# Designs tried in a protein design chat: VH-VL binders against Protein FAN (NSMAF). Part 18

Target 1, 98 residues: Protein FAN (NSMAF), of Homo sapiens (Human) (q92636r189to286)
Amino acid sequence: NISEKLHMECKAEMVTPLVTNPGHVCITDTNLYFQPLNGYPKPVVQITLQDVRRIYKRRHGLMPLGLEVFCTEDDLCSDIYLKFYEPQDRDDLYFYIA
Key: E = the ipSAE of ESMFold2; O = the ipSAE of OpenDDE; V2 = 0.75 times the mean of E and O plus 0.25 times the DockQ between their complexes.

## First folded at step 13 (VH-VL; framework fv_maftivimab)

Design i6 (from f5 with heavy chain E108Y; at its last look DockQ between E and O 0.91; V2 from the best seeds 0.78)
Fold by ESMFold2, look of step 13:
Structure i6 (fold): chain C 98 residues (1-98), chain A 122 residues (1-122), chain B 106 residues (1-106)
Amino acid sequence: as target 1 above (98 residues)
Amino acid sequence: EVQLVESGGGLVQPGGSLRLSCAASGFTFSSYYMNWVRQAPGKGLEWVSAISGSGGSTYYADSVKGRFTISRDNSKNTLYLQMNSLRAEDTAVYYCAKGYDEVGDTYYFDYWGQGTMVTVSS
Amino acid sequence: DIQMTQSPSSLSASVGDRVTITCRASQSISEYLNWYQQKPGKAPKLLIYAASSLQSGVPSRFSGSGSGTDFTLTISSLQPEDFATYYCQQDWRYLTFGQGTRLEIK
């Protein structure tokens, strides 16, 4: 979207129950986008920021690298779970959502 | 009541080996990262090693990589540290410490054992 | 690798004093900083996590503050049982302790 204003982009992995999928994260003033490198499950995963209901910081091992985003109040599974390579990237993206 | 009890310390010569154990009770052992932290006499605390709840991920301080091996037996609620090629600088009290529950964001050591002394001396 | 430097290395104080101990990180660690108390011959005890959150069972005279690189542990009115060594520990990138601050009876 030409009218969207980009806030941040970085590398990350999308965490699913079976695999992690490396890709690119982009956040704008209206959307969070994740583009998996392998194109699965789709070329771009999109979350509308206005639909976000819950967001949680998580650790992966010895670094605080995880971010779970829910667009529902009650589901046990997140709409997207991102693992970053650097803790500052996770916190920066959290700032733009929260 | 969370309880951690270390054992297996003692006197060994340089180049020797020793295996430490930590018996855990009062919490769901398999849900937590577990750690070894050491303290040389009169010195500060040094993190040594960590292991995930399942045992699938292990981490080591650079000073012990290749010489120490952390492991756990979740059926016995026991944490281990196999220490090989021991050096004088490994002389310390070794503490077993409970880590985070693999869900949260903060890694602090909320429960510690009383430690077991390892002395490496000729 | 993140280095944690505590100041002072030691201090003497009297019962009833307000005591502050500082911890400085070599790079920003946000609020990923924990504080421990250790008495001679004993294991460390967690006091504060996430820079300012008081662990359950810890007296309210203990408080923590700071973010980024500079952190402070404060004891508002020192008690006889507070004479100990205090350590900070970061959990932003791996796990690193400060060198300790020894608090002694004046």
Scores: ipSAE 0.687, ipTM 0.895, lowest interface PAE 1.1, mean pLDDT 92
Fold by OpenDDE, look of step 13:
Structure i6 (fold): chain C 98 residues (1-98), chain A 122 residues (1-122), chain B 106 residues (1-106)
Amino acid sequence: as target 1 above (98 residues)
Amino acid sequence: EVQLVESGGGLVQPGGSLRLSCAASGFTFSSYYMNWVRQAPGKGLEWVSAISGSGGSTYYADSVKGRFTISRDNSKNTLYLQMNSLRAEDTAVYYCAKGYDEVGDTYYFDYWGQGTMVTVSS
Amino acid sequence: DIQMTQSPSSLSASVGDRVTITCRASQSISEYLNWYQQKPGKAPKLLIYAASSLQSGVPSRFSGSGSGTDFTLTISSLQPEDFATYYCQQDWRYLTFGQGTRLEIK
């Protein structure tokens, strides 16, 4: 949406029990986007910020690189876990979602 | 009551090997990262190694990479540190320290053992 | 790697004094900074975590502050039992300690 204001974009991985997909995270004033590099499981994962129920900072190993986002949708698959490469990126994204 | 008790320290020659143990009790051992932190005589603290609750992930300080191996036996509530190719600079008191529970975002050492002394000398 | 530098390396103070110890990170670590106390011949003890959170059981005279690169541990009124060495430790990128600050009581 061209009317959206981009706040941040960075590299990250979406982590599922089955696979970890590298990609890019973009957050606007209205949506969170994850675009996997390989286009799987879909070209773009979109979460409306208004649908975010909770967000948690998580450690990935010895570094604060994780972010768990829970949505209000009935579909539990809408919840995502993002692993960042830089702790600052994680915190910055958290700031825009929380 | 959380308890951590280290053992296995002693005198060893340079190039030698030593295996440290840490017996844990008073908490759900397998739910927490465990750590080794060492302190050379009269010096500061140095984080050495960490291992996840399941043991699936291990981490090492650059100073010990390739020489030390951290492991755990959750059925025995025991943490280990296999130290190979020991050097004089590895001489230190080695502490077992409890880490985070894989839920929180912060990583601190809230419980420590009494430490076991490792001396590497000819 | 992130370098942690404490200052001073040592200091002497009297009972009742206000004591401040500083820890500086080589880069911003947000609030991922912990403080420990170690008495001679003993294992370290956690005092403060997340820059300013007081560990359970630690006297309220201890406090931590700061964010980014500069952090401070404060003892509002020094007690005889506070003679010890204090260490800061970052958990922003892996785990590293400052070199320590030895606090002697006059």
Scores: ipSAE 0.795, ipTM 0.928, lowest interface PAE 0.7, mean pLDDT 95
ESMFold2 (binder alone), look of step 13: mean pLDDT 91; pTM 0.921

## First folded at step 14 (VH-VL; framework fv_maftivimab)

Design j1 (from i4 with heavy chain Y100W; at its last look DockQ between E and O 0.92; V2 from the best seeds 0.80)
Fold by ESMFold2, look of step 14:
Structure j1 (fold): chain C 98 residues (1-98), chain A 122 residues (1-122), chain B 106 residues (1-106)
Amino acid sequence: as target 1 above (98 residues)
Amino acid sequence: EVQLVESGGGLVQPGGSLRLSCAASGFTFSSYYMNWVRQAPGKGLEWVSAISGSGGSTYYADSVKGRFTISRDNSKNTLYLQMNSLRAEDTAVYYCAKGWDEVGDTYEFDYWGQGTMVTVSS
Amino acid sequence: DIQMTQSPSSLSASVGDRVTITCRASQSISEYLNWYQQKPGKAPKLLIYYASSLQSGVPSRFSGSGSGTDFTLTISSLQPEDFATYYCQQDWRYLTFGQGTRLEIK
């Protein structure tokens, strides 16, 4: 990833069954990164876009704020589940993955 | 066959209280956000309130915040609206409406009850 | 809060006419717009969701289009049973209905 091009970044939360972690998401021409504010579970979560198999838009309450990304076909757990604060940020990031 | 049947409407004086009920059948009630939507005589539709499938999250239009309380009893497949401090502008037909399936991305109202009339007048 | 403005407020048309009803959002709502039909004395009925998807059982003469702020419901060949009031509703940020468009058959 010697010359990655940044497409966008925004604030988001990473959703797990027990914990939601606020942080920063950014997407480049090759990777999706999520950087938790508290460094948990690690300083950065990285997903190579070429490995993405499925993505789904999800709603949270009265706003369409969620995005699930799968790098496998097993369909048990997503590799990352992001909740955005604004629907437009979710849709913009979806555009770069799809 | 999805069915929603509202009840509990009637005539109430300003400042009074009323509790509406909606009996649901034909779907897994606890899996869906449920809603109240009202329509004043001769006027358009106004969303009033929503509640999550578990009952853990509630939402209200600004016009009713602090006066109305939405609730549900999933063991009875029943949605409720407690209306307090009623005003003349609350006069409307109140509809129960099935909403978001808690999985998808869109929030259309695919099934509605026939409505119950609430009249607030001196 | 997002305001939804429908136009016209009412219209008359003849059986067989092509009818167009417009809905405008006060800010972009992407394609998060639904359409309902309501006949006098009855509850609303869902026609179209997500701007252009037909609900099951709705006649194919109904179609929806648009994105962003401007949306259109079209009835390609008006039938006598289409006399009703039509409402749009956004689901992008909370839930807001338009004021309605009353369609009368000439």
Scores: ipSAE 0.752, ipTM 0.909, lowest interface PAE 0.8, mean pLDDT 92
Fold by OpenDDE, look of step 14:
Order: structure tokens, then C-alpha cells, then sequence
Structure j1 (fold): chain C 98 residues (1-98), chain A 122 residues (1-122), chain B 106 residues (1-106)
């Protein structure tokens, strides 16, 4: 959407119990986008920010690289789990979602 | 009550090998990252190595990479540090330290053993 | 690699004094900074985690503050048992300690 204001872009991975897909994260004033490099599970994963109900910072080993986003109040499974390559990217994205 | 007890320290010649052990109790051992942190006599603390709860992931300080190997036996609640090609600068008290529980976002050492002394000298 | 530099390396103080120890990171580490206390011949003890969170069981006279690159450990009123060496430690990128600050009796 050309009317959206871009806040940041960075590389990241989308982590699922079955697979981890590298891709690109983009966050605007209204949406969070993840574009897997391999186009799986879909070319672009979109989350409307207003639908976000919970977001958690997660650690991967010796670095704080993860974000877990929930768009429902009661679900145990996140709508998207992103693993970043740089902790700062994780925190920057958190800032725009939270 | 969480308890960590190191053992295996001693005197060894340069180029020699030594294996340290840390017996853990009072918590679900396999759910936590475990660490070795060392302290040379009269010096500060230096993180040496870490291992995930399952043992699937290991991490090392650059100063010990290729020489030290961290491992664990969750059935025995024991952490190990195999030290090969030891150098004089490896002389230190080696502490076992409890780390991340794979849930939170922070990584602090909330419990420590009393340490075991390793002396590398000819 | 992230280097942690504490200041001062040593200081003398008296019981009842307000003591401040600083820790500087070579790059921003957000709030991923912990403080430890170590007494001679003893293992370190966690005091503060995530820059300002007081570890359970630690006296309230201890406090931590700061974010980014500059952090401070404060002892509001020094007690006899507080004479020790203090270390900061970052967990933003792997794990590294400051060189330590020795707090001695004046």
C-alpha cells in the first residue's frame, strides 16, 4: 500500500516448529510484513498491527534475537515468530509493534 | 535449594589435558543453559563456555575455541569441561554457573558453584 | 565483540557512604546488563539483572540504572558486608564481563 509509511526493513527468519525460513521484514505504520525468500508458506505474510494483542521478546542462545507475535488473546501458538540476525533489529521492530 | 559443585581441578603441565565436572541439584538441570566462567588469580571474571539444556548448542570464548569442549550428561545432572592443549594463561578458578532457562529474554548467572582451581605450570 | 569497562577500577569508602560504580559498553547493549558481587575466596553473586531489576534476596540499598552504553550500580548506604569486588556483565551479544571494581574500606 503506497499510502503506508515505512518504519523499517531488515533481514530475519520466520520460525515454525517444522521449518525456519529466511526472509525480509518490513513494518509500516499499519502493517507488519514478512517476505520469505522461498515464497513459503506464502509470498508475503501480513499482520495488521491493530490486530496484535501480545508480543514477547525471546532469546536464542546467547543473543536476544526473537519476537513472538500474537493476534489473539488466548492462543498458545503465535501468529508469527521472527528471529533476527541483529538484536538491535529485534528491538527496533518491537518498538514499532508494541 | 540449587547447588553446583565443581571438581576435577588440579596441577597440569602446559600442553596437558584436564576434565572438569559440575554436579548440579535443586533444579531441572536439562531445562537450563549451563556455563563455565573462570577467574585467573587476582583477575576478573571471564566467560568460557555455555551449553544448551539439551546439549545441542555449544558456545565458546575465542580464547578457548578449539581447545575446550563443553558437554553435559542430563541423566547425571552433570556438566563437563574437557580442556586440552592447556596454557599457562588458562590457570584460574573455574566456576560452574547456571544460565538461561530458554524462556526469558535475559541471560544472567543466578547460581554459581564455589569453583575448582586449575593450575597450568611447568 | 563487546567490551565492558568499569569505573573506577577501585575505590575506598566508609560505612554509610553512597557509592556509585559505572560500566560502559563499547556499543549499545540496550538494558542487557547484569551486576555481580564477589567477596574474596567466594563465588560471584548476582545483584542486578536487565540493568535495573533487583535479584531476589538482594538488599534494596542496591540499585541499577542505565541503558545503551552507560550503566550505574548504586549502593545508597554502604554496609560492612558490601566491601567486595563488583562486576558488570552484558548479555546482548554473547557474554562478557567488565574488569571489576574493588570496593575497599577507607
Amino acid sequence: as target 1 above (98 residues)
Amino acid sequence: EVQLVESGGGLVQPGGSLRLSCAASGFTFSSYYMNWVRQAPGKGLEWVSAISGSGGSTYYADSVKGRFTISRDNSKNTLYLQMNSLRAEDTAVYYCAKGWDEVGDTYEFDYWGQGTMVTVSS
Amino acid sequence: DIQMTQSPSSLSASVGDRVTITCRASQSISEYLNWYQQKPGKAPKLLIYYASSLQSGVPSRFSGSGSGTDFTLTISSLQPEDFATYYCQQDWRYLTFGQGTRLEIK
Scores: ipSAE 0.828, ipTM 0.938, lowest interface PAE 0.6, mean pLDDT 96
ESMFold2 (binder alone), look of step 14: mean pLDDT 90; pTM 0.908
ESMFold2, look of step 17: ipSAE 0.733; ipTM 0.909
ESMFold2 (binder alone), look of step 17: mean pLDDT 90; pTM 0.908
OpenDDE, look of step 17: ipSAE 0.781; ipTM 0.926

Design j2 (from i4 with light chain S28R; at its last fold request DockQ between E and O 0.86; V2 from the best seeds 0.81)
Fold by ESMFold2, look of step 18:
Structure j2 (fold): chain C 98 residues (1-98), chain A 122 residues (1-122), chain B 106 residues (1-106)
Amino acid sequence: as target 1 above (98 residues)
Amino acid sequence: EVQLVESGGGLVQPGGSLRLSCAASGFTFSSYYMNWVRQAPGKGLEWVSAISGSGGSTYYADSVKGRFTISRDNSKNTLYLQMNSLRAEDTAVYYCAKGYDEVGDTYEFDYWGQGTMVTVSS
Amino acid sequence: DIQMTQSPSSLSASVGDRVTITCRASQRISEYLNWYQQKPGKAPKLLIYYASSLQSGVPSRFSGSGSGTDFTLTISSLQPEDFATYYCQQDWRYLTFGQGTRLEIK
């Protein structure tokens, strides 16, 4: 989309209770996109940044690699949970959402 | 009140083996990463090993990989370090330390035992 | 590996002095930096986590600051019980301690 400005992109995994899917993350001035390599649950998962209500930094093992994004105030389950391969990519994405 | 009590230190010859234990109380042991951190006499702190709350993930400093094995028994609230092929440079006080809570983002060592001394000398 | 270099390695100071100890990371670590105090024959004690957050029960004369690669621990008015060795530790990528800074009474 010509009206969207790309801020960054990187590799990450989308974490769910049942499946962890590697893929490609990009964030624009209006949307967060995740494109799973295997196409599950769909070719592109999209979150409108204006709908984001809560975000949390999370740790995986010996590195701070996780980011939970909620588009609701009260749900127990996040709308997307990303695990990055590099802590700086997680923090950079956090910066563009917050 | 959180308490960590190490035991099993002693004098051992190079090439020998030793098993350290750490008895934990005052917190939900299975919810935390646990660690061994050592300090050679007159020297600084060195992280040695970590284990996840379930015991499913283990981590080692390069200096001990292949020689040391971290484990835990959550039914006994006890952390272990099996130390094989010991070398003189393994001589240190070994501390048990409580780490990451598996929820947050940071990995500070908020509680430590008083340590157990391991001396590797011929 | 991320190397943590503390400065100075040792220093002498008087009760009431303002003391600053620095810690430098070999690469950027955001604010993932913790500080510990260790007295002879004792285990380390956590003072500061996440660069500037004061651990419960630690006197307010201790403070931490910094982000990126350069971090400081400050003791605003040194007390007799503060003579100890201080360590920084990063938790950005694995876990690495600085070499320590020994604070002695002048």
Scores: ipSAE 0.752, ipTM 0.914, lowest interface PAE 0.8, mean pLDDT 93
Fold by OpenDDE, look of step 14:
Structure j2 (fold): chain C 98 residues (1-98), chain A 122 residues (1-122), chain B 106 residues (1-106)
Amino acid sequence: as target 1 above (98 residues)
Amino acid sequence: EVQLVESGGGLVQPGGSLRLSCAASGFTFSSYYMNWVRQAPGKGLEWVSAISGSGGSTYYADSVKGRFTISRDNSKNTLYLQMNSLRAEDTAVYYCAKGYDEVGDTYEFDYWGQGTMVTVSS
Amino acid sequence: DIQMTQSPSSLSASVGDRVTITCRASQRISEYLNWYQQKPGKAPKLLIYYASSLQSGVPSRFSGSGSGTDFTLTISSLQPEDFATYYCQQDWRYLTFGQGTRLEIK
């Protein structure tokens, strides 16, 4: 959507129980986008920010690199789990989602 | 009550080896990262090594990489530190310290053992 | 690597004094900074985590503040049992400690 205002872009990985896919994260004033490099499971994963209900910061080893986003109040599984390469990117993205 | 008890410290010559142990109790051991932190006599604290709950991930300070190996036996609630090629500068009290529970975002050492002294001297 | 520098390295104070210890990170670490107290011959004790969160069981006279690169540990009214060495520790990128601040009786 050309009317969307871009807030930030960065590299990240989408983590699932089965696989971790590297890609790019883009957040606008309206949506969160993840584009996996391999186009799997879909070319672009989109989350409308207004649908976000819960977001948690998670740690990976000795660095705070994780972000878990829920679009439902009662689901146990997140809608998207992102692992960043830089903790600042994680916190920056958190700022725009939360 | 969380309890950490280190053992295995002693006097060794430079180039020698030593294996430290830390017996843990009072918490779900396998759910937490565990750490070794050392303190040379009269000096500050230095993080040495960390290991994930499952043991699948290990981390080391640059000062000990290639010489020290951290491991754990969750069936025994025990943390280990194999120290090889010991140097005089490795002389320190070695503390076992509890790390984060793999679901949090912060990594503080909320529980410590009383430490075991390692002296490397000819 | 991230270096943590505490200030001062040592200080003398009296019971009842307000004491402030500073910790500076070589780069921005958000609020991923912890404070520990260590008494001679004893293991360190966690006081503050995530810059300002008071660890359970720690007296309320201890407080932490700061974000980014500069952090402070404050003891509002020093008690006899507070004379010790204090360390800051970052957990933003791996784990590193400050060099410590020795708080002595004046």
Scores: ipSAE 0.842, ipTM 0.941, lowest interface PAE 0.5, mean pLDDT 96
ESMFold2, look of step 14: ipSAE 0.738; ipTM 0.907
ESMFold2 (binder alone), look of step 14: mean pLDDT 90; pTM 0.911
ESMFold2 (binder alone), look of step 18: mean pLDDT 90; pTM 0.916
OpenDDE, look of step 18: ipSAE 0.817; ipTM 0.933
ESMFold2, look of step 19: ipSAE 0.723; ipTM 0.905
ESMFold2 (binder alone), look of step 19: mean pLDDT 90; pTM 0.915
OpenDDE, look of step 19: ipSAE 0.808; ipTM 0.931
ESMFold2, fold request of step 22: ipSAE 0.734, 0.732, 0.736; ipTM 0.910, 0.910, 0.908
ESMFold2 (binder alone), fold request of step 22: mean pLDDT 90, 90, 90; pTM 0.915, 0.917, 0.913
OpenDDE, fold request of step 22: ipSAE 0.842, 0.826, 0.836; ipTM 0.940, 0.935, 0.938

Design j3 (from i4 with light chain S53E; at its last look DockQ between E and O 0.91; V2 from the best seeds 0.80)
Fold by OpenDDE, look of step 14:
Structure j3 (fold): chain C 98 residues (1-98), chain A 122 residues (1-122), chain B 106 residues (1-106)
Amino acid sequence: as target 1 above (98 residues)
Amino acid sequence: EVQLVESGGGLVQPGGSLRLSCAASGFTFSSYYMNWVRQAPGKGLEWVSAISGSGGSTYYADSVKGRFTISRDNSKNTLYLQMNSLRAEDTAVYYCAKGYDEVGDTYEFDYWGQGTMVTVSS
Amino acid sequence: DIQMTQSPSSLSASVGDRVTITCRASQSISEYLNWYQQKPGKAPKLLIYYASELQSGVPSRFSGSGSGTDFTLTISSLQPEDFATYYCQQDWRYLTFGQGTRLEIK
């Protein structure tokens, strides 16, 4: 959407119980986008920020690199789990979602 | 009550080997990262190694990479540190320290053992 | 690697004094900074985590502040049992400690 204002973009991985996919994260004033490099499970994963109900910072090993986003209050599974390569990218994205 | 008890320290010659153990109790051992932190006599604290709850991930300080191996036996609630090719500069009190629970975001050492002394000297 | 530098390396103070210890990171670590107290012959004790969160059981006279590269541990009114060595530790990128600050009785 050309009317969206881009806040940031960075490299990241989308983590699922089955697979981890590298890609790019983009956040605008209205949406969070993840584009996996391999186009799986879909070319672009989109989350409307207004639908975000919970967001948690998570740690991967010895670095704070994880971000777990929930769009429902009752689900135990997140709608998207992102692992960043730089902690600052994780925190920056958190800032725009939270 | 969380309890960590180190053992296995002693006197060894340079180039020698030693294996430290840390017996843990009072918490779900397998759910937490565990660490070794050492302190040379009269010096500060130095993080040495960490291991994930499952043991699938291990981390080492550059000063011990290739010489030390961290491991754990969750069935025994025990953490280990195999130290090979020991050097004089490895002389220190070695502490077992509890790490984060894999769901948190911060990594503080909230519980420590009493430490076990390792002396490397000819 | 991230280096942590504490200031001062040592200081003398009296009971009742307000004491401030500083920790500086070589790069921004957000709020991923912890403080420990260690007494001679004893294991370290966690005081503060995530820059300003007081660990349970720690007296309220201890407080932490800061974000980015500069952090401070403050003891509002020094008690006899507070004479010890204090360490900061970052958990932003791996785990590293400051060199320590020895707090001695004046």
Scores: ipSAE 0.826, ipTM 0.937, lowest interface PAE 0.6, mean pLDDT 95
Fold by ESMFold2, look of step 14:
Structure j3 (fold): chain C 98 residues (1-98), chain A 122 residues (1-122), chain B 106 residues (1-106)
Amino acid sequence: as target 1 above (98 residues)
Amino acid sequence: EVQLVESGGGLVQPGGSLRLSCAASGFTFSSYYMNWVRQAPGKGLEWVSAISGSGGSTYYADSVKGRFTISRDNSKNTLYLQMNSLRAEDTAVYYCAKGYDEVGDTYEFDYWGQGTMVTVSS
Amino acid sequence: DIQMTQSPSSLSASVGDRVTITCRASQSISEYLNWYQQKPGKAPKLLIYYASELQSGVPSRFSGSGSGTDFTLTISSLQPEDFATYYCQQDWRYLTFGQGTRLEIK
């Protein structure tokens, strides 16, 4: 019965090299969650905020909508890559991680 | 040294068509979004269109949607703008501009050509 | 559409003056603002990107500041070669230019 405090939630897409999966993202005082609408690759993807080592803002087309999150210092592939529909949502989420 | 050289401007009647070209050199052309930006005589700058490095995504200002088509040939390092159904308000100098590097987060136009003049008049 | 409004529309200043030019966005654009210089008959030249980052090769007398809706371009000590029109451009949501500010050296 761990109590978490919700900071924000919004719609986003999880980006992989071959596909994007729309879903719901939320961030609490301890975790980042992504729930893909189709349940793939699993019902909920979870990142513990204490494990985050690198984060990068990215652009998609003509809007700054991307956020790459790494839980390692050396890995070339991000642990999660989110594309937001609104740039303010990306920046707000970045604020709670950084 | 990055260079962008526009060509294909000229005089055309309203309703006519014109194709602009921009020859690029001095950088990896296929790695950048490319843009057309125009400036009517005595007026400010207006972004017109953008295309991704691969050519897979295109974008247009509302004022030109459905009339202009941006394209690129990465084997020739050349950007194009096909302009159809031209109107008097399309009269401008058209600049080719190097944009987003497909890595970062910002979209500044760091290099510009010298422009080609398009005049639409009856 | 995000509207970018520059002030003043024109100004005149002396060599050595500190000059500020402002740009206001119709909604918050965070720090996604770029500045350009255009001399008569020439293409624009990038000066500043991401509100405050100086482009390579641009003299250090140029600086940018601001976030949200209000941005400034500052020339700390005006030089004769700084006569030009200056444009801001946002890259938060598509790409929109301000109407320009004409700077004339007295």
Scores: ipSAE 0.752, ipTM 0.912, lowest interface PAE 0.8, mean pLDDT 93
ESMFold2 (binder alone), look of step 14: mean pLDDT 91; pTM 0.915
ESMFold2, look of step 16: ipSAE 0.711; ipTM 0.896
ESMFold2 (binder alone), look of step 16: mean pLDDT 90; pTM 0.904
OpenDDE, look of step 16: ipSAE 0.825; ipTM 0.936

